# VH-VL binders against q9h9l3, part 89

Target 1, 176 residues: q9h9l3
Amino acid sequence: PRKMVAIDCEMVGTGPKGHVSSLARCSIVNYNGDVLYDEYILPPCHIVDYRTRWSGIRKQHMVNATPFKIARGQILKILTGKIVVGHAIHNDFKALQYFHPKSLTRDTSHIPPLNRKADCPENATMSLKHLTKKLLNRDIQVGKSGHSSVEDAQATMELYKLVEVEWEEHLARNPP

## First folded at step 3 (VH-VL)

Design p36 (framework fv_amlenetug)
Fold by ESMFold2-Fast, scan of step 3:
Structure p36 (fold): chain C 176 residues (1-176), chain A 122 residues (1-122), chain B 108 residues (1-108)
Amino acid sequence: as target 1 above (176 residues)
Amino acid sequence: EVQLLESGGGLVQTGGSLRLSCAASGFTFSDYAMTWVRQAPGKGLEWVSAISGSGDSTDYADSVKGRFTISRDNSQNTLYLQMNSLRAEDTAVYYCAKDWGRYDYGYPFDYWGQGTLVTVSS
Amino acid sequence: EIVLTQSPGTLSLSPGERATLSCRASQSVSSDYLAWYQQKPGQAPRLLIYGASSRATGIPDRFSGSGSGTDFTLTISRLEPEDFAVYYCQQYDSSPYTFGQGTKVEIK
């Protein structure tokens, strides 16, 4: 059995018209929800759009933020060899410019038993906010000041733990 | 610069065997999964087999299971495909490709070799 | 296995025109594990798009991918002479990792 962590990243808009999503914050929690990593990250490109209503990132957070190359190295050391849980996790891995082994990746936006427990269609992609409210009776991503990646990572781990036994058994019988 | 160079293709009789090799350079070979993809003359792409970076895990298309064996020698940066019990429908250009996935397979193929032609005669 | 169906089979266009290529999956592709490749005659394929919408390194911005679930699209905003080629979609969500049959983009 491998160690398990949950990740959530916040992205800002860079490139032409701010259409490129660049990593600006990353939070990683362990199985119990304890924070292993939580840093603001400075993109190598000019920030066109902070996307503050969703990301919670402001210009002040970029002062003394860890440069992308250094942050990426730190994050990858934590993720390597571990089962990584996330919600729509392909966006996080894309922002990190990283491919994590599929066999060690768990995406809570695509786990049919989890949707079933939430009374949602098994093949639908449900938001983290919806699943957390339905299954954990907790409101996350509240207000207009942006999301907390720590809160999101913690909620994601707790959601996965609701189906962990069933889903790991399914993956053992149906390897990715 | 990442470079993949296939060799070992040629003409072989139905029921025969052939071993393909792929020499890799320009990246840490043992850190990446590798794959073989084939293309029959005038046809599309067909995934054949994959191997993890360590070589501990392998996977195969149903059409080649039990006949083909993928392996690697990380000390020599070389990928292999042992093909047994060859059939006319195995005639194709065989491409060696690097999986973008680190350690495990199942991600896009970011670099490809030039391919080696395997012709199975009747 | 997941079957990918590409349409149209052949797209005849002139340089400067927009190309829109479709790829439909027989089952939902999770986490948008969908890639697009370009292949020119006598050459190996090259990766264009991964994760349904992310451009691979070195790929011009005229190439874009979109879609999710079972319906995916590759768009080339303004065809250059070098873009006339065969394009393949590929799912890497589950083994066996399957490709579509290809769409040939040819000069009109």
Scores: ipSAE 0.000, ipTM 0.482, lowest interface PAE 15.9, mean pLDDT 88

Design p37 (framework fv_amlenetug)
Fold by ESMFold2-Fast, scan of step 3:
Formats: sequence, C-alpha cells, structure tokens
Structure p37 (fold): chain C 176 residues (1-176), chain A 122 residues (1-122), chain B 108 residues (1-108)
Amino acid sequence: as target 1 above (176 residues)
Amino acid sequence: EVQLLESGGGLVQTGGSLRLSCAASGFTFSDYAMTWVRQAPGKGLEWVSAISGSGDSTDYADSVKGRFTISRDNSQNTLYLQMNSLRAEDTAVYYCAKDWGRYTYGYPFDYWGQGTLVTVSS
Amino acid sequence: EIVLTQSPGTLSLSPGERATLSCRASQSVSSDYLAWYQQKPGQAPRLLIYGASSRATGIPDRFSGSGSGTDFTLTISRLEPEDFAVYYCQQYDSSPYTFGQGTKVEIK
C-alpha cells in the first residue's frame, strides 16, 4: 500500500565448488533512499567462494557479521506488509529463504515501460547497471572491488520511481 | 574459559590406525570451525586438517589426504581425527585448535589444546 | 601452496633489547591474512597477532606486527624474560594454511 522499500543482497558461494548462493549482505532503503538496514550476514555453513569481484565480501566482513537466522528475522520484519522493490528480486528472496506476495513485489528487471524508456526490448532482462546508466545517467558497480548493495538498492528505488505511477495503474487494472 | 583437551595419542606401528579426540568446553562448539595442527619432535608447525562448524566441509593437507579423516560430534562437544595407514613421518604432537572462524574455517587459531603425542614406529 | 620463509633462524638478544623477526611469502597474501604465534618449550602455541598488525586479546603492546603482500615483520620493542621463545608466522589466505619454519629468540 503506502509503504515501499527497496532491497539488494550480496551472496557468497557455499556448498560443492561454491555453486550455492548464500546471503552475505543485505541493504534496504526507504522511498527517499535512506538506509533502513545494511548488515553483513554470516551464512551457517562453510564459505567456499567469497565472489569478491562481484559481492565485495571478504573474510574480515564476516568477523562481526550478523548470523543468518538473526539477520533474516530482522529483514523480514522490515519487508512484511510493504511493497518491496528489487532488481531480479527472485534471487534476493531465494537467498533469504522467503516468499513475498507477488501483489506487493516490484521487480525492475521485469517492468516493460522501464525497458522502453531505456530503448531496450520490453521483455528482455536488462542489468541494473545498464538501466541506471541509461535512465539516471549514473555509473554504479564501478571498479573491481565488488558491488555496493546500498548503491544498488538506492538505484533500484530511483528506477522504479520513473515508472511508479504508470506501473501501479497497470497493476491495479491487471492484478498479478 | 575456553578449554581443549586432546586424548588418544600413543605408540602405534607403521601401517596401523589411531583415533584422536579433543574435548571442547567454554564456548558454543557447533558455532566454530576446528583444526588439527601437528609438530614433529624438534620441528615446526604443520596444519593437518580443518572442519566447519556444522561439519558440512572438511579440508586436508596433501600429506594426510586419503589417510586421515576429521569429524566432529556437536552433541558431545568433541572433535576427532581418524588416522589410518600411519607412517613414521606422522610422528608428532597433535594439537586440537579452535579456528577463530564462526561456522567456516580459514582464520587464525585463537585457542589450542596441550597436544597429544603420536609415535609411529616399526 | 604459499611457502613462508622466516629469518633469521635464531636471534640471540638480551632482555630490554628490540627484536625484529621477518616472514616472507612466496606469493602475495591477500588482505593481510597473516598471523604470528609464540611457542615456549613444552607448551602449545599462542596467538599473538592476526591480520598482520592486530594484537590478539591479552597480548602486551610491546608486540607489534607490520607488513603486507609478501613481506611481514613481528617486532618486540623491549624483550622481557618471558618473551624468549620460538615465533611462527602463518598465512590463512588460502589452503593449505601454511606456517613458517620458526625463529628462535634466545638469551645472549
């Protein structure tokens, strides 16, 4: 309804050959881009691959990280009952082992009007970096030190705001 | 506070087997990775094996791979090292050590037991 | 495998003197994942320094670590009688987690 947040998570590789994605950082921002939550999160299993090039996660970040079970509880309290905006948000919800109602979920990787504004095919899945550059004239995920989930969550909220009125009207006429 | 107590060391013949135990107390055992480090008489330290907090991951030095098995019983707060096909070169004091890493290994070893001597001879 | 080489093998010094111990890695150690341990005769090793420069709990401030990449140093500013021991560096960047061969600090 009225309350809206944006989320972005970073994952590390666990399980055989590090092929399983486990939550290692989560950032949540409000409608204005103010940070509501930003914590490194400790998976309850061995970390095989920190995926630092993309995640920005290193061993030192895990020393004081919030254990997964505790972090999950904190995050879900923030998300429950709110409209949650994300980019390829299915991956974030999977890492959180959480189901959020489709009626309250907004995925900026699957909003045809947003792709249209960026001169991209309406049904293509475009990266957050590409959409942010084309529509906000801002470079995110710069360098080799990994992504900032705060930066990504903020960009995601700003992208959604560009199509919010149009998309909310569409969803009201065509409920998911 | 934190205490680690090794047992199971002794004299064993080449080709034999031996199981070491490490009883842990003073911390939530299942939350921390554990390791075995050995030291041959008059020599330096050699890392042998590591196990994650839940036991879902293990690792071994090449010198013991295929012969040694690290395991843990979190209900009993006990770490184990099963040593098979023992060689004279395995003669050493074996230390149980707590990894600083929570759930995952690969951090410094912040607490050590007093060690248990394993002597392998023919 | 990252090989750690410590030098010198033996340091003969008197109480009150400064000890400088070197540890050189065969390849770069990421994010300063380098630790130092102290071992006295008949005792288990004791963690002194982690992250190349951070003192472990209960370690006196006369112990300090420095360095990055391939060159690391442990410094004991003013040797106390209880500091005469063998010191080992250890990298925890990648498996296998290797130790140096040790430097013995002995009374002159």
Scores: ipSAE 0.529, ipTM 0.831, lowest interface PAE 2.3, mean pLDDT 93

Design p38 (framework fv_amlenetug)
Fold by ESMFold2-Fast, scan of step 3:
Parts: C-alpha cells; structure tokens; sequence
Structure p38 (fold): chain C 176 residues (1-176), chain A 122 residues (1-122), chain B 108 residues (1-108)
C-alpha cells in the first residue's frame, strides 16, 4: 500500500455499429494484488456488441450489474489521489469518462525499462500477455472465453513492481 | 517491436477492384482496433476505415461507404481492405495503422506501416 | 463532422528558431482528444502528441502541445534540422476521425 493501485476495465460495444467502448466491468487491486473493487457495470446505452471473446462479458452478467453512474463514483473515490497503474490505461480512463493526473499515472505498455527487461525494443507497445509471460513466466488471457480483469490488474501491478524504483526515479528527474 | 507491413497496391483501372493486406507483428493483434488511412499525392491524410479487435464492428468514411470493406484474420495477424468500384480520386498511398484503443477504435494511431501506393487510372 | 483547420499553411524558419503551429476545430473537441503527427517526405506519419498535450514515447521534450475546446497549438521550442517536416493535427473525439490539412515547416 504505497497509495498505489492497479486497474483493468472490460468494455462492451455501444453506439452505432458497437464502435463506442462502454465500461462493463472494472477491477482494482492494491499493491499486494488484493482486490479492492470488482463489479460488473451496466452501461447507460444499449449494448450492441458484448465483445465476449475479450471482455468475458455476457448478458447474464448485466443482470443486477451496478449502473454506470454509481459505479463511476465508487471507482473514482478509489483512484483519486493515488498512483494508478494500468496497461494501455487511457482506454480505461476514457471508458470511465475520467482524467487522472499524468504525474500519478503509470502505463505498463509505455515504460521503456520494462520492455528492455523483456528483451523488446524500448519504444514498442507490447501486450500485457507477452510481458507477463516473458517477465513473470505466467500465462494470462488463456482461451476464447474472455479476459479476467482481476487477473490482468494483478499482472499489471506485478509488472510495474519490477521497474518501480527505476521508473519512479526517472519520473522524479523527468516529470510528465 | 511493433511492425505493420502493407502489400497489394498497384495500378488499376477505374471501376476495378484491389485488395490490400497488412501483416502485423510485435503485439497481440486481436486485442487492438486497426485502421486504414490514405494520402493522395501531395495532399493530406484522410481516415478511411476502422475495425474492432474482434472484427465484429466496422466503420467507414462516407467517401468509401458501400465500395470498401475492412476485415481481419486474427489467426494470421492480417488486416485487409477490399476496394471495389475504384475511382480516380481513390489514388493514394494507403497506410495501415494501429489504434491505441483496446478492442475498439477511438484513440490516436500509435504505429503506422510504410504504406502501399494505389494508382487508379481511367 | 469536425473540420480541423491548420495555420499557417507553410512556416519558413531556420534551425534554432521556435515554431508555433495552430489547429482550430469547427466545434469543441471533447476531453482533449486531439493528436499531432509528423510526416517527412516518403515516410509514414509519426505520432508526436496525444490528448492535446501528452508526448508520445520517444518524442523529444522540445515538442509540446497545448489548448482545449476548439483551439490547439503545437510548439517546437528550438528547431533541429530533422524537425523540418509536415505536421498534422487529428481529432479522435467523434467519427469520422478527421485530420487538418497540414502545416509545412521548411528551411528558410
């Protein structure tokens, strides 16, 4: 608990042709990987595409899901003032309709030392699955039934911890 | 490293058809939306089409609706653009680009291919 | 659709000078969903700035973005020889995604 959390959201498609990504699940874990929040979230708009292969979300999960406005309030209370770690985290923040300060945001898809540890080019955008396999020797996002946002948030926190000291020192010298 | 390599461009007659391919590597292809952006000789950039990570959702610029079809084969890490009823104004370099967005488009394009030239003559 | 208008069309400067490029939207761009790209002749565009003000990975700190709503600016604080290129703004707030017409930064 360094006032640091990791987040992973699952989105479903809403709007014309389902092209809008709307929040449908959010998982937040603390520094140790313990779950602080994990809820299915009901978008305010009609769901056109569940994207089940990636999101793991089905119609059954929307029964008794927390309405977006309420879930957003709960989530923002957890995130506000904390260092928030995520992978391609701008997707999550957009789905939350939220802007987290860049100085408190850590995106594991854009941390050069993390890519270096994985023997990947520093400027490449590597997937969470690839980095987790290379650096933690762990397979995540297995199969076709969708991703677990809890599993993804936990993996993201563990990846960040590998470069935390180096990256925090870099950010102190080079503020975003 | 993220690499996008376009192919399939060439010279085609007005009213003809052409299929472009984009081979992707260095990222989990199925997790990201993909897009095609074109640039006519000496002119600016024009967004053409986007496809979600699953391939279930697509969108098109009005100028190509009904003529172009975007698709993807996630098992082969390949993006396609089927171009039918080609017009002289479709002459352009066609770029394959990765959307920053997971699963759906709506973000800037963080990686681009080298482009493939399509020339349509009457 | 949101129309993006860039100005000036051409900016003629010498290395070491400051470049200021404008991008104006026909209607408000929500949540600063505005990006800047650099393109050199014969090359693909390269993402420089996203979210109006955030530098993309590997982009030197002489590049900065600012603005909100309808008025956005890209600033290059001290031009290097490799910075002479065409720059495009792009909104990703609403479909269809649109680009400005481009500003060419050329050697005087």
Amino acid sequence: as target 1 above (176 residues)
Amino acid sequence: EVQLLESGGGLVQTGGSLRLSCAASGFTFSDYAMTWVRQAPGKGLEWVSAISGSGDSTDYADSVKGRFTISRDNSQNTLYLQMNSLRAEDTAVYYCAKDWGRYSWGYPFDYWGQGTLVTVSS
Amino acid sequence: EIVLTQSPGTLSLSPGERATLSCRASQSVSSDYLAWYQQKPGQAPRLLIYGASSRATGIPDRFSGSGSGTDFTLTISRLEPEDFAVYYCQQYDSSPYTFGQGTKVEIK
Scores: ipSAE 0.000, ipTM 0.483, lowest interface PAE 14.7, mean pLDDT 87

Design p39 (framework fv_amlenetug)
Fold by ESMFold2-Fast, scan of step 3:
Structure p39 (fold): chain C 176 residues (1-176), chain A 122 residues (1-122), chain B 108 residues (1-108)
Amino acid sequence: as target 1 above (176 residues)
Amino acid sequence: EVQLLESGGGLVQTGGSLRLSCAASGFTFSDYAMTWVRQAPGKGLEWVSAISGSGDSTDYADSVKGRFTISRDNSQNTLYLQMNSLRAEDTAVYYCAKDWGRYSFGYPFDYWGQGTLVTVSS
Amino acid sequence: EIVLTQSPGTLSLSPGERATLSCRASQSVSSDYLAWYQQKPGQAPRLLIYGASSRATGIPDRFSGSGSGTDFTLTISRLEPEDFAVYYCQQYDSSPYTFGQGTKVEIK
């Protein structure tokens, strides 16, 4: 009877030519889609590329953003001991500089039954936008102002719930 | 400071109904989940119901499912518990409490009201 | 549902003594989701410990929590007169959120 949450992070470019991905926003929702956490996060390094078209992050968001070290502590307290759902979640964990147990991690970009329901090849890595449109008939990540990490986290949880019973039974018989 | 003030308790006949209210102040009410916890005379604590900050998600103890309804009015900073088909075993002090968790329930209760007594008799 | 059993039911001690209260769960509870509350007669409960071992704001350092899995402990290192009360453990790992039946710490 473990609690489950879904996470989605936005990253900006730091380091040489903006090639390093640094955490700049994190949203976490509970099983029912209610927001548990949603904060802009200030990287410890100089931001070279806001990647605004995808991240939705602008300089104005950084003015009162939570420093990385503090935000990381808050986020990890929410994630620790819970089943964490995400889409291509290894990128989020990398940005958080965090290791979450594989047995408690659910990645909607790597769940074969979910792809099957969407009429996609079982082992393909499908985008969150595509799966959400196909299975939930909902358009996310629309427009040119960047993605909403809250919207993405909510969609991710709803997608997981479509295969939860089947996938949890699979994992119980085939532990990672 | 955070304050929670319950009202609406009293004496009611078996099979009757009561509505409890909890007035909240000192925090952004809509940002936090809320809960009701009861305590029968001389007994321990029993969780009754929870509601998310938005009001979109609710949960209930099996003993009250189908009889009690939790709701909130975020514009008035007020939490409610509608109690129907009351039984003698519902006699208790009912506490309004704030969930530690922002937006969602299922965390410790960091602030409590002083409680309101509900007595169910025949 | 997870049943929490507290022991002893009553603990009779003098000020200055150490109190050790037990809470046992019917199934494993993550230590991140266990809390302890203090309740004095006629008063609402007060949060003491969350996440099995973290003190809530304003709680004196003589209160400490420990444990994991199914066995949890609340320790009061040196009882003060104001510490004589009923103590409840609570799990918030899974719904329904359940409390133990309480341990009464009373003056000898």
Scores: ipSAE 0.000, ipTM 0.490, lowest interface PAE 14.7, mean pLDDT 88

Design p4 (framework fv_amlenetug)
Fold by ESMFold2-Fast, scan of step 3:
Structure p4 (fold): chain C 176 residues (1-176), chain A 122 residues (1-122), chain B 108 residues (1-108)
Amino acid sequence: as target 1 above (176 residues)
Amino acid sequence: EVQLLESGGGLVQTGGSLRLSCAASGFTFSDYAMTWVRQAPGKGLEWVSAISGSGDDTDYADSVKGRFTISRDNSQNTLYLQMNSLRAEDTAVYYCAKDWGRYSYGYPFDYWGQGTLVTVSS
Amino acid sequence: EIVLTQSPGTLSLSPGERATLSCRASQSVSSDYLAWYQQKPGQAPRLLIYGASSRATGIPDRFSGSGSGTDFTLTISRLEPEDFAVYYCQQYDSSPYTFGQGTKVEIK
């Protein structure tokens, strides 16, 4: 089988009224939850809104941050050829300006068996925080200081592992 | 904190060989790409060679291709530059520098050693 | 290879004055891949600016970088005695990675 990693990105607001989401942090973990990558990333555009409540990003994190194009190159080298797990992962790929093959992408916000295990409607998009609490009995994204993308990537991998066997079998029978 | 210490410089005759070493400490050596940059007396900086964190990828300036070989020993936190077929134009202070890039080279050099002088004469 | 040309070659100024240093590339360089270094006599270079405009850790606010495409600028808003040095621009957009020839900022 192909190697598997989980990714979670944090975005800040750029552009008019801070409405554009720009990559400001990326964390990647391996199958066992070990960190492969975790860097603050400097957007090419002026940051209008740090969205600190959600992103955990503050001005001090930008001082030593890796420029976007450099970070993108590093991240893509890790993701290429691997099964990539994420939650609402299309947002992460959009922020990276990257297309990952659908056959190698696993989105824990769109896995019906995972929602079923959490006693949620199978076709609903549930938050990572909700699924992690229900299925792993673990609180993530706690407090007012923003999310940890490492914590979120680790939780996402653990959630996927709960349904990996049945979901990979489903995908083999019903290719994307 | 981060320390880079070059050694192995000296006087060598044209056509000769010399091996430079750079001892690194204060960071996880194998996680970062490394580079050699030289500076001829009274002149500017010239990039010479780069090596990835794993040592699997290397690159060279055209002026040294086929004559110089960059390598590293991650178990001993040491970077090397093997210099063969030396020319008078290779006379310079050789700096060991840490690439900012995790694993891959081609980023700014955030820490530099003190340099070691190589003098090539006839 | 991308050739970087710095100007002026020498800038003679007094402490407290503003220094403006230019770096021109022979072909377009992404702003994300342009750095500036400071070198004092007898010392190794020190990274000042990366990505054309971002200050490296520990670099004072008086240093700022700007520019894109082929034209880049390093500005020192109020020269301190310790700022008299040689400054190099460097592109890391494509191999071979190249430096400008340097601008010497000297005391008048």
Scores: ipSAE 0.000, ipTM 0.475, lowest interface PAE 17.0, mean pLDDT 88

Design p40 (framework fv_amlenetug)
Fold by ESMFold2-Fast, scan of step 3:
Structure p40 (fold): chain C 176 residues (1-176), chain A 122 residues (1-122), chain B 108 residues (1-108)
Amino acid sequence: as target 1 above (176 residues)
Amino acid sequence: EVQLLESGGGLVQTGGSLRLSCAASGFTFSDYAMTWVRQAPGKGLEWVSAISGSGDSTDYADSVKGRFTISRDNSQNTLYLQMNSLRAEDTAVYYCAKDWGRYSYDYPFDYWGQGTLVTVSS
Amino acid sequence: EIVLTQSPGTLSLSPGERATLSCRASQSVSSDYLAWYQQKPGQAPRLLIYGASSRATGIPDRFSGSGSGTDFTLTISRLEPEDFAVYYCQQYDSSPYTFGQGTKVEIK
C-alpha cells in the first residue's frame, strides 16, 4: 500500500555562525492538498539565526513548539512506506535526520519533464516559486514575512501531478 | 461528463472464465487509476482489484488473487477484468470505478459505472 | 485486513430527523483515509465524504463526517426524502481496501 504525500520544511540556523540548518517547522499534505501535519518544531540546539525572511519563523513560534525528538517520531510515522514528494527534498530529509528510500522519493527540483513543461532547461534546478508561477499561474512565497510551508507543500504536490503519469512510467522503466 | 460503461457479464458455470470490460469517456483515461468493486445480490460492497494509470501496478483482494487479472488498454480507454476459476461466491454486480486522485489507487472512487451482473452457477 | 463494522444495521427515521451512523475499524485508520458512500436500490454508489470529513463536490451541507483512529461517524442533520438509502464506509488507508457492511436508513 503506497500512498503519496508532499512535505515542506522550514529551517533555522544553528551551530557556528548559524550555518547548520535545523528543522523548525514541517508541513505535510496528502494527494488532494489537505493538511496532515503542520507544527512548529523546537531544535535541540540554540537558534543563532531565525532566517525569518525565508522561514517565517520568529522566537514567538518556539514558545509552544514541539520538541524535535517528538516531532520527528510523528513525522516519520506519516512518511514511512509512502511516496514522498518534495522540492529539493534532500534538505528536508537531512533536517529530519532521516533516510527515505529513493524508490519512494519524488523531487520536483529534479524532474526533467516538469522543467520542459515550464520552458526551462531540463537539467537546471528551478525554484518552487518559478515553477508554480509558470505552470500553475500562482504566486507563492509572496511578501517579506517568510514562506508558508503549507502553501509550498500544496504547490509541490500540484506540480508533481502535472507529470505524475509520465514520471511514474519513466521510473517503472528505469527502476532505482 | 465522466462516463463508465461495464459489459461482459452473464451466466457462467462454476470453474469457468469470463472477461468484463469498462468503456471510459469524459476524462484523460491514462491519468487515472481504475478499480473494480463487486456487490453480491442483497449484500454490501467488496473491493476486488485496482490498476494504476499506466497499467504497471496492480492490486487485488485476497479472495480473487491468482484467479482474477485486471488490465487496461489506454489507447482504447478500456478497463478489463479477466475472471478465471469462477466460484458461486463470485456471483455479483461488478462495478467499474474511477479513482479520485490521479494514478494512485489509494484514494476513494468518485465516479462509478452502472454495473454488470455476473451469475456463477453449477 | 482492516474490518469495518457499521452500526446500526438499520435506522428507521422520519423526514426532518437527524441520522447518526457509526463506522468502527478493527485497527487504527488515519482519519484522512475514510470515505462514505450512498447507494439507492438498483443504482451505483455515490461518493459523499472523503478524508473522514471532506464533502465531495455537489454534496449538501446536511451531510457531515467526523472521527479518527477506529471510530468514525456520518451525520445527516435533517433527513430529506432523497436521503433514505444504504450508506457504506470505506477505508483506503491500507490494502486490501475494505467497506463496512452498510447501514440502511429507511422511512418509518
Scores: ipSAE 0.005, ipTM 0.469, lowest interface PAE 14.9, mean pLDDT 87

Design p41 (framework fv_amlenetug)
Fold by ESMFold2-Fast, scan of step 3:
Structure p41 (fold): chain C 176 residues (1-176), chain A 122 residues (1-122), chain B 108 residues (1-108)
Amino acid sequence: as target 1 above (176 residues)
Amino acid sequence: EVQLLESGGGLVQTGGSLRLSCAASGFTFSDYAMTWVRQAPGKGLEWVSAISGSGDSTDYADSVKGRFTISRDNSQNTLYLQMNSLRAEDTAVYYCAKDWGRYSYGWPFDYWGQGTLVTVSS
Amino acid sequence: EIVLTQSPGTLSLSPGERATLSCRASQSVSSDYLAWYQQKPGQAPRLLIYGASSRATGIPDRFSGSGSGTDFTLTISRLEPEDFAVYYCQQYDSSPYTFGQGTKVEIK
């Protein structure tokens, strides 16, 4: 009944020595993997480190990027009232400067049945790349050009769908 | 219309201090990085310093590091350059320039002020 | 730091002639982060070209930029009287953001 979306964000380094993570791209997909949002986002501070090998963000992407304040408003409009799926999603919410209700949040890096299905320790934090390869037999985050946040969001939704019934039942018995 | 107006230049003795100001109008000042570029008499352009739109990040040419401080007051739409321990080689016209890119410095300079002359002598 | 070397130092031409100005970088400039500025005596520089080949707002079609990597060119197809000035290239790929030494285009 409640709508579900998956999100993946890319961050660049800002602040002293580029140690602060600032939002620079966000992708949101629906339950079937269709793209609802995918924009480069301009941080409201100096970009010290593009982290291109991981983020896929280059200086050229910032030329016509949506300013953070505007992008944040658009993104929150999509997320509000929905079940939001992500991988290590706390980092995405922190970059968005946003608190999503825990009852409506699904983090594929902290779902014990998903790790069990992948033959991994239930309480370990496994990478999205590893879980996707093990459970979906698909390689993501390939090459040196950075990650595709659309690809990552799509993989994250598909991973959640593998344990959705079991995990929703668990959450109904053990509300967060 | 975008306008940048520098002030504060003048004659100073070696070892002295001077503060330059740049009054900005015609654009949302806090959204853009700002830069100081100088030009010695009869010479070419030299980038001096940059500051991000929020003022949280700054950068300096090696020749001025530790002596010059760039700052901004976004409530007053004003950019500053505090120059300490001045040397004869700091003699130049100092230009205030707007970075073309938003928030982060490191883009071309799309608007420039008229410049203010700083002469350092003994 | 990236050093930019402009040539020639002075270009003496008549109105109506073509001007070709070169800028050579000591190392490759990424993504064509190279700009050209015009400066007239007693005036501030004016942005002409950015991204090696894109004209800034209000710049006449007679100005064009080209090149990539380490070799860049500014071309003025038919010099007008107001085009006699000093021209600077500038890289904005990496700090410190350096300028070339300038090419003076003067009336013959």
Scores: ipSAE 0.431, ipTM 0.793, lowest interface PAE 2.8, mean pLDDT 92

